# VHH binders against o67189: the designs that were tried, part 4

Target 1, 350 residues: o67189
Amino acid sequence: METTIFQFQKTFFTKPPKERVFVLHGEEQYLIRTFLSKLKEKYGENYTVLWGDEISEEEFYTALSETSIFGGSKEKAVVIYNFGDFLKKLGRKKKEKERLIKVLRNVKSNYVFIVYDAKLQKQELSSEPLKSVASFGGIVVANRLSKERIKQLVLKKFKEKGINVENDALEYLLQLTGYNLMELKLEVEKLIDYASEKKILTLDEVKRVAFSVSENVNVFEFVDLLLLKDYEKALKVLDSLISFGIHPLQIMKILSSYALKLYTLKRLEEKGEDLNKAMESVGIKNNFLKMKFKSYLKANSKEDLKNLILSLQRIDAFSKLYFQDTVQLLRDFLTSRLEREVVKNTSHGG

## First folded at step 14 (VHH)

Design v3
Fold by OpenDDE, fold request of step 15:
Structure v3 (fold): chain B 350 residues (1-350), chain A 120 residues (1-120)
Amino acid sequence: as target 1 above (350 residues)
Amino acid sequence: QLQLVETGGGLVKPGGSLRLSCVVSGFTFSDYEMSWVRQAPGKELEWVSDISRSGDYTYYEDSVKGRFTISTDNAKNTLYLQMSSLKPEDTAVYYCARDDLWEGTPFDYWGQGTQVTVSS
């Protein structure tokens, strides 16, 4: 049974379903994120995130195991990202798929949310093991919001800030973002900041300020700032990302990936390897990205990168093991770095 | 307990008028953006109208613009939707909802809805 995200949300938070395993997908990822945020708020420390591309099979099954050694275990919400990647790891072996299905079928106490970052195709939903999994609790769909709704939402936001946006400018913004609400929110906030002294936004201004819309562009901005050691701005962007519903673990994932790649590149560079070849070896093939990574390498020493990785690992550990607020941990990290930078600058300027 | 109760629906002829009411309990509607949404048979939930927290700003879907008016009575903690010039296409179950989409709390709470049927 397929249910809309809104209907599901209503039911879930008013009369929790008996079913325990749900597949969440859809075109409007913003709605999934908002739901997950609410879920996180409800479950607090009992909110767990698994990354299918990072977690081992054994770890995965352990995480889904309800055999808590500790008898009084509160109901948990387990959110699984990149489930498709996990399935790829399992391979084509029927036995492994059956095991997965069995494990998920046996979830009785905890809620499991399998979250896809895109709309699943009918073929995908009809294939095992997803077909079976979807039959347990059902499929939750975040359907695209109407263009009109999104347009009005954006207009409302500008209006609330006393900003008038030209019609062509608004249309451009909407088209540029493809009516992606997450992207729109980010761009709108940028534009609001830009227009702080201006009451009118023109097409030219929007063109100037708006970024090319790519998936996770905003997260990449954060990562970019962090890696270039603009910690003050990174903090601001982090807050914005969080306010927009971006999960901090997603941020961490990207950041960790970049940090690890950079560290690898730094090591290879020290060994005298060709940087371009090295970049390609770590999956950096795009020239723009190569350029960015070069800048990151310039900005960071091997020690810096190592420290970054360690810090990220610590944040991850504290978040997962001690259920500390990941966002706060990130803030603390950035603040600490900022303080260090300020001290360095004051010591060299005096 | 948070509750939204929609009333005022019914059968009306094309060109007729209805006034829907939504009584809010458990929270103050002025603290949230309130919305009217509707669902026609076999169709998805459709946004109809929003009112700002302050009540100063109202927003409408294009199809209802000029015909529908959203308003609030703070003293009664009630949301209204005045519908005029009703069309058969307006036939749906109408829901009031606490809906702050921008702030990341879309459709936090909504009622059971009230049926509006426009037919000759």
Scores: ipSAE 0.728, ipTM 0.876, lowest interface PAE 0.6, mean pLDDT 87
Fold by ESMFold2, fold request of step 15:
Structure v3 (fold): chain B 350 residues (1-350), chain A 120 residues (1-120)
Amino acid sequence: as target 1 above (350 residues)
Amino acid sequence: QLQLVETGGGLVKPGGSLRLSCVVSGFTFSDYEMSWVRQAPGKELEWVSDISRSGDYTYYEDSVKGRFTISTDNAKNTLYLQMSSLKPEDTAVYYCARDDLWEGTPFDYWGQGTQVTVSS
């Protein structure tokens, strides 16, 4: 079965299909994220994430066959990231791929979603195991949103607040973000706050506010410092942002967005994809942003980015599931990293 | 229990007019943004028009501006698309949808659609 993500969403959440295994891929990763968010809302505690680059083969197969021992089986949604990395662990041996295909074909009580962070090419989809998944399961594609629709959406958000945006200013903003909705939401919300009293946005104002409105209270300054491992300054900026009234969940959202983009770029780079093409695929088209992301990639190994993402996921989960203070959790993370850097950089007159 | 039912499609000559209706049940549609979307044979879904919760702000894709008009009747829980000056390129299945892409719920409900065919 092959379908688009909107048609799949319509069917899956009203009358679920009998197929149990799906591949999600596409150019518009925002749409995959919104689908998975709706999936998580539906399944709650029965929503499980597997990271193919982190778990052993035995753990992977055990998780796919898991059934609750304290009751009857409950339908679960198993979401698999980094499936390509898991395939690397299997190598190219035909027997190992045949076993994987058999396990996936025999999923009966759960749903399994294999999530790719890019659009798969036709040769990738025609190769095992994905060729077999297309036969007994489904391939779901999230195609690019039209630029006209994104432009109209941004205009609507400004008009809802009574803000008049000059045509050149709007076009600059759209080009700066590469029509990327994840980044546009952040920039548009900043610009709305900036123009809340004036009700007019000029090109000059968008150039000053987008990405850099204030160094002392700029969330992007905090993210930049953290990603370049200047944890001392990052802590100071974090405290300033909280004092200025910036909500910590907004900080977490931006930081997580950058960390995920960087991890995606590392994966594409390892697969031999041209870095400039890879950056454009995640919406980084601006030369300034490309320069910054190249700096972040140089400062952070794939392991560094994986550990950062895991830490952010734990902070988010503990904030939501265990009601712990998000700001303190983030501060503790930074303080721990700063203490490690101080130990590295000092000599002791013992 | 959520249901969106599109009607009013059919065969029409170039230059003709049709009025599509979308009757909504299971939610108060004035609490949500609503859209018309179409899919021509062999093509991807194309956003056609959007209307604000209040009904006062409407948006159109360039190819239909001046020819199509989106409107609502909140008392009847009904969304309309008035189509005029129809062209063969407008041939498609038309869907109404509950759609808030900005808030992360794009096309979270849509109907089975109504066929519009424009031919001589």
Scores: ipSAE 0.450, ipTM 0.740, lowest interface PAE 2.0, mean pLDDT 82
Fold by ESMFold2, fold request of step 15:
Structure v3 (fold): chain B 350 residues (1-350), chain A 120 residues (1-120)
Amino acid sequence: as target 1 above (350 residues)
Amino acid sequence: QLQLVETGGGLVKPGGSLRLSCVVSGFTFSDYEMSWVRQAPGKELEWVSDISRSGDYTYYEDSVKGRFTISTDNAKNTLYLQMSSLKPEDTAVYYCARDDLWEGTPFDYWGQGTQVTVSS
């Protein structure tokens, strides 16, 4: 039984359905993220995230358990990412697939949300276990919003701030981002900040400022805050990224890449190389990125970057060798840095 | 506590007019964007129109442009949809909704809906 994400949101949060297991998929991933954010708000500490590529079969079935050692059965929202990777671990054995379907069918007290990061093909939806989930649960699709709707939203945001955007600048921005709302939100907010005094945006200005990083747009905000040492906001953005389904290994990859580039730039500066030439040698050619990397270099010493790289290596090693939660290790790292900054600012100001 | 109540639906002939009202309570009307959505029999929900927080900017689905007008009365905490040149295709349950897609809260609260039927 298939429905759209808006219809599902209306139904689920007003008169919850009898079904307990749902598949969320679609091209408009922003809508899935907003639904899950509302779900997290409703369930609070009873909102649980599982990573299908990281958990064992036993951990998976334990997390779906209807009982608790301490509190008994309480309604939970269990959100499962990378379910396809979990299915690969089960293989094609009929008995193991039948057990999975039986467990999902017998969820009675909790809600289970199987989240895909793309629109599923009909072939995928017609295979087990998703075929069975369509029967006893639901398939929820987040289809693309119309281009006209997205264009109107973007134009409205500029007009709310009194910013006049040239038509060709607006069309360029929409095309650059592929009408992707997650990417557009970040770029529009940057452009609003850029044009806050002038109140006019030309095509040339949009070309200079806007940058498309469609696969990793949400992670850039976290990395920027961390490298500029705004650890309090970085912690909040990290929590949002995880609740929106960004895999922690993607966060680690991007952050490690930036840290390594910055460390390399510090070494090239020591050798007397021109900074702009050095930036181009590590693949930083966009003027906006050059300005951001200059600010990262200003905020971080070579020793800061070395220690960051070492910390990231430790987090990666502990995640893999001791099966510790990568997100919690990142959170602990940021919390330690925030505590150190509070002590530093208090003693310096006192 | 929070409540959205639609009224003004009914039976109307093709080419006729209706005005829908949505009275809201439990939140400050001018702090939020508001939308009209509709659901025709056997079909999924579809967006009809929305209006900015200030009331100064309105947006319409293409099939209703030029026929429908969204507006607000902040003193009465009321959202309106003036419908003219109604067609049988406009037959649906109409809902008002609090909607801020940009801020990540699309259609986060809905009214109970009001039935509009366009038939000879």
Scores: ipSAE 0.486, ipTM 0.779, lowest interface PAE 1.9, mean pLDDT 83
Fold by ESMFold2, fold request of step 15:
Structure v3 (fold): chain B 350 residues (1-350), chain A 120 residues (1-120)
Amino acid sequence: as target 1 above (350 residues)
Amino acid sequence: QLQLVETGGGLVKPGGSLRLSCVVSGFTFSDYEMSWVRQAPGKELEWVSDISRSGDYTYYEDSVKGRFTISTDNAKNTLYLQMSSLKPEDTAVYYCARDDLWEGTPFDYWGQGTQVTVSS
């Protein structure tokens, strides 16, 4: 079966289909995230996430083959990210793909959602195992929302707060974000906060505020790269941020906040707390951020995070007490980490 | 139990009028944003109109502005869509929906729909 995300959402939550395995893909990733949020609400603790780049073949098949010998268990929703990475682990062995297809076809008591972060082309959908999934399961596409619908939604949000937005200001904002709803939501909510007292937004004001928000997004890109240990790209992004005029103390503040939250999450996991509840306890409630923090937790051990925090504290201390250049200290930190990675990759193999 | 039931569809000649109704049960609909959406044959779902939680603000897709009017009757938990000057292009299944795309709950609940056919 092939269907759109909205049609699928309607049927799945009212009269669930007989099929048990679904591929979610598309250009409008926001709609996939909102569907998964509703799915998580329905299934609660029976909502299970598998990361294809993290799990072993045995763990994958065990998660899909759950049964109850007493005739009852609560239905689960199994959500699989990075399925392509899992397929790479299987290699091109025909027998392993046949086994995977058989396991997916035999899912009877749970639902399985294979989630892609892009729109799949027909060539990809025509390749195994997705070709077979299209036959015994379903393909769900999240198509782009119309530009007119996005424009009217943004206008509605400003008008609901009593904010009068000039037409050229609105068009500038839409163009700046490329009509991307995830980015636009962030920008609009900040503009609403900015204009909460004045109730008026001009083109000049949108240019000032929206540009500032884009600068903060670039800082989050740097933090993302650093936490995923891509130090070479992180160094390049850092240089770009500084040349654009981002203050290094703002970078340090955001990075330190993330490092502390991640360390706290590691401690809470060791105490047996549910990861999603732990994330909410440190202020991570957005599903996009939850997904990113899960990847940061995978990439960093508790000791890695402790050492990062200590390094950031040292950089802050040298900046303030010894009047040293924060940018250079941060650059030196990244260069040192990059050099350690190079040495690790070129170590003697004799 | 949460339900949305659309009625009022039918066959109408171009230039005619219809009034669609959506009776809601299981929630107080004035606490949520409500929308009318439609799906023409072979087309994707199209947002038609919505109404703010307070009822004070109404919004319309450009193609229906000036011809369609969304309204509510809080005492009857009923959402209405008054359609006038109907065109063949308005032929579709019309659904009412609890729909807040901005807050991350697009088309949270919607009904089975009511068919509107505009032809000579």
Scores: ipSAE 0.469, ipTM 0.754, lowest interface PAE 1.9, mean pLDDT 82

Design v3
Fold by OpenDDE, fold request of step 15:
Structure v3 (fold): chain B 350 residues (1-350), chain A 120 residues (1-120)
Amino acid sequence: as target 1 above (350 residues)
Amino acid sequence: QLQLVETGGGLVKPGGSLRLSCVVSGFTFSDYEMSWVRQAPGKELEWVSDISRSGDYTYYEDSVKGRFTISTDNAKNTLYLQMSSLKPEDTAVYYCARDDLWEGTPFDYWGQGTQVTVSS
């Protein structure tokens, strides 16, 4: 059974569930973080974190063991990060997944939270060991908050700081972040710092500051380059973003969102719908974004966009299911595209 | 122990009005942002309205703007939601919640809820 994180949080802290093992996943990672913070506060010294990429199998099973040689063990909360990496380790051995499932099923006194940094796909949830966990434990999902809630939250924050944000600027920020609260929070903080001496934030200012790691280096630059098929420069920018600590999943999310919107727009255009109206229907209201999207549409055929979407889905799948390096997958993707472009140019005498 | 108790729900005709109350105990609600949220059957929790700690600022979701009013009475330690021009789509369980989303404590406490049903 899947429950929302808010409902789960309410129940967990008021009427603790009988189930002991929970998977936390979702698009809004901020909510997972806040839940875990509250959990940590409650359990204090009995809050334990395991890192699946660092812990050995033996250590992992020991940590989940409820057998105490010293007696008087208090209830513990065990939080497991990078569980996929741990599974990868187990995948090398036969019947190890069965052992894992058995161990998890036998958790009776402690709470175990398996935390994923993204929303799991249905296929992932339907696969072992998560399938089994869902049967004897629970799946908790952190869904996106309402757009209105997020919008008001951001406005409130700016207002509290005495900053007036132009409507176009706000819409731009919201749209580009996809209403992702973690991303928004970071960007809003940057903007607040930037506006320390200003009372008004303009669209131009937001464009310059949002998702910037350096001058002219930001996630949107990467997306722009990719969609305009400058793959060589996109690769360079990608490396820079990664070096500055931008999470590849954030990049993927933005890129996927753009690709899907573009594909939708292309289809609507083919049906004879007005492009401006179509853009608004997919949430593109800002004039600057409209301009960019028009450029992207010119640069990409419907087939190009479809292929892009499929590629991104593949990258996501390989990252989540096979625990491959997302950054490397992105690099490979871009390199492949670059090679194709070179070949095309050569074939046409260019 | 922190407690929030919602009251004032009921059955009303479309176009009718209700006033929800939320009495809080165990904390001073003026120290926190307070929210009304609602959940309809088979739907996710929906944010409805916020009020700032000072009570000076109020926020509403678009669907309820102009119809709902959030307010507080500090003396009574009570949060209110005045609902007017009610619609069938407003049918839900309404919850009062302590909500500091930006500070990392979204909906950390909320009551048992009160049922609002709008029907002809």
Scores: ipSAE 0.663, ipTM 0.845, lowest interface PAE 0.7, mean pLDDT 87
Fold by OpenDDE, fold request of step 15:
Parts: sequence; C-alpha cells; structure tokens
Structure v3 (fold): chain B 350 residues (1-350), chain A 120 residues (1-120)
Amino acid sequence: as target 1 above (350 residues)
Amino acid sequence: QLQLVETGGGLVKPGGSLRLSCVVSGFTFSDYEMSWVRQAPGKELEWVSDISRSGDYTYYEDSVKGRFTISTDNAKNTLYLQMSSLKPEDTAVYYCARDDLWEGTPFDYWGQGTQVTVSS
C-alpha cells in the first residue's frame, strides 16, 4: 500500500510502524529530504547512510543484518541511496534477487529506507525486489506540491524579508524554476541577498539575478542565444557558466524544458490553436516569457526543435550511460550547429 | 506530548458558516507557522491557509480567498478558521498543522481532523 509522505511522517514519529523496510520516492524530493532530516535528528548516531553504487554486496548484507549482538543496542535507521545502482550490480540472476529480498524481509531491529531521487514508475514498483518490499514493508510517495502552495510560500518568504516582488517577476521566477522547490529556494535566497535594502524586486532584476553566478553570467542568456541560433556567442557563454561552477545538468534541464514546450507549441499551432492559449496551456503565463517564446518559435522550425530534443536526449544518455563529459558534448553540439549555419550562409550568398 | 485537536466541524448548508478551532498543547503555536489543510474523499491533502508566527500575515488558497479567515488566540493557544459562504466543494476533513515548509519542517504535527460537510 502506497502512503503519502506526510501521512507516513505523522505515523512514523507518533506510532512506530511494524514494518521495517520502506521505499521513499516521488516528484517532490524536497519533502523526502525534510523527512530524512527529521529522521536524522531523531536517530542521531544511529542514523546510517549506505550508497548503493559504492557498497559491495557483502557489505550491504552485513549492514542490514547487523543485529546488535549486544542486547542494549538502540534501534537504527538505515538510509540507502542509489539502490538502483546496487541492483544493477547484483545483475539479473534470480538467486541474487531472492537473497536480497530475504535479507530485507528479515530486517527486524532496524528501519530501512530506500530512497529514490525520482518518482518510480508503476512497472518498477511491480517488479522485484520492490514488489516484495511493498508486501512486507511500505511504499511512500512524495507528491508534487500545488503551484499555489509554492507561489504563496515564495511570496511569504519575500514579505518576511520586507521585499515586494512584482507579480510579473514572481511569475517569471516560478516558471523558470518549473516550480521546483529546491531550485526555487536557492534562487529566492539569492534574490533576497541581492535586494538587501531594496524593498522592490522588478522583473528586470529577477532576470539578471536568477540562475546567475555573477552579474554577467546567466544560464538563461545561454538558452536565449542557443534558441535564437547564435551558437558562437552561446559557446562563449557556456564556457563562462562552467567556469563559474554552473553544473551542465542544470543547463540541460532548462534547455530540455524549453525545447519540449516549444515543440508542443508548434504542434498546437499546426492544429490551429491560438498561440496565446497554447502558451498558457504549457505553463507560459508571463508576458515577457510569452514574448521570448514567440521569438524562439519564429527562429525555429518544428524540425529544428525535434532535432534539438533528440540531441539533448542523446547528450543525456551519453552522460549517464557512458559517463562522457556533458560539457564537451554540449560544445560539440553547438559547434556542429555553428558549422551548419556557416555552410548554409555560404551556399545562399551570405 | 505535542497535540493538535481540531473541533468545530459539522453539517452545514451551502452559503452557511462554520468556525473551526485547533487547540495546541505541548508547544506554543506562535513559535511556528500554522496551517489549515483539508482532504476530501478520494483526493489528496490540500493546503487551505497559513498564518505567520507573529500572526501579522495570513495566506489563503485562491479557492477560499475572501471566504475563509485564519486567526489565533495567543492566550488560549488556539488556531481558528472562520469559514463563510461554504460550498459543497469545501466538504472535507480539515486538519490543523504545524507547518514550516520553507524551514524544512512541513506538516510536522497535525491533528485527527474535523469533518466539514456542506450539503443541501
């Protein structure tokens, strides 16, 4: 039976469950994090973390079987990250999976939390070993918070600091972050620091500060340049972003989101839908963003967008599966596009 | 032991009013951000309203804005939700919660809830 993270939290800290093994997953990772923080506080030194990608099978089983031989041992909380990687190590052998399931089922003295960094699919939950865990333990899900809740949360934070944020600026920030609370919190804190004694935050200020590492380096500038097909400048900005410590996955996430939205908009346009309504349907409500997206749509064909999406997927796959340098892959992508543009311009006489 | 006890729920006709109360024990609600949340049958937990620690600021979900009022009585250590112009869509179990989402303690404690039913 799947339980929400809030219900689980309530029950766990008031009436300890009989079950000992739990899977934590969901779209709202922030809630899982906050739960784990509370758990850590409760268990203190008896809070143990295992990394599935780093731990050997033997070590893993030992960690789970460690029944305090000494009768006075306090209950422990064992948190397991990267469990999927651990499963990969075990391979496809049925016997190994059965062993794992047996070990998990026999956990009696400690609590075990298997933490996933994303929402699990139904297929994953219905497959071994998670299927078995669901039977003798519990599945806990952290569902996405409402947009309204997040919006109000951000507003509240600014108000508490004496900062008034323009409505357009707020909407812009929310849309850019995709209502990701973890990212949003970081950006809000930056903005608060920026505002300092200022009582008003404008759209222009948010545009400059959000997802920036400096006044001159912004992820959205890169995205803008790329989507408007200024690949030469995009390359320069990319290098700057990387040099200032921006993680390439953050860039990829934003690009993917924009590309998908743009592609959707192109499809809707083909169906004869009103562009303004279409933009709102994909979550673009801010007038400034609407303007930007209109410019992107003008600059890109449906095919261009499709190719962009495919390229981004490829980069993601190569980064994750083959551990290739994401930055280099992005550079290669941009360089390739630049070369194509040069050829195109030369063929058409400039 | 920390406790939150919700009361004041009941059956009311559309357009009617109810006042919910939440008595806090084991802590002072003024030290925490307090919230009302509700859960309708077959639906997920929905945030309804927040009040700041100081009580100076109140926040509402759009669907209840202008109809619901959150308040506190410090002397009684009680949180209130005044509900007016009730609609069938407001039917749910209402919970009082200690809630500091930004600070990393969302719904730290909440009660057993009180049933609100709006029906003709």
Scores: ipSAE 0.731, ipTM 0.885, lowest interface PAE 0.6, mean pLDDT 88

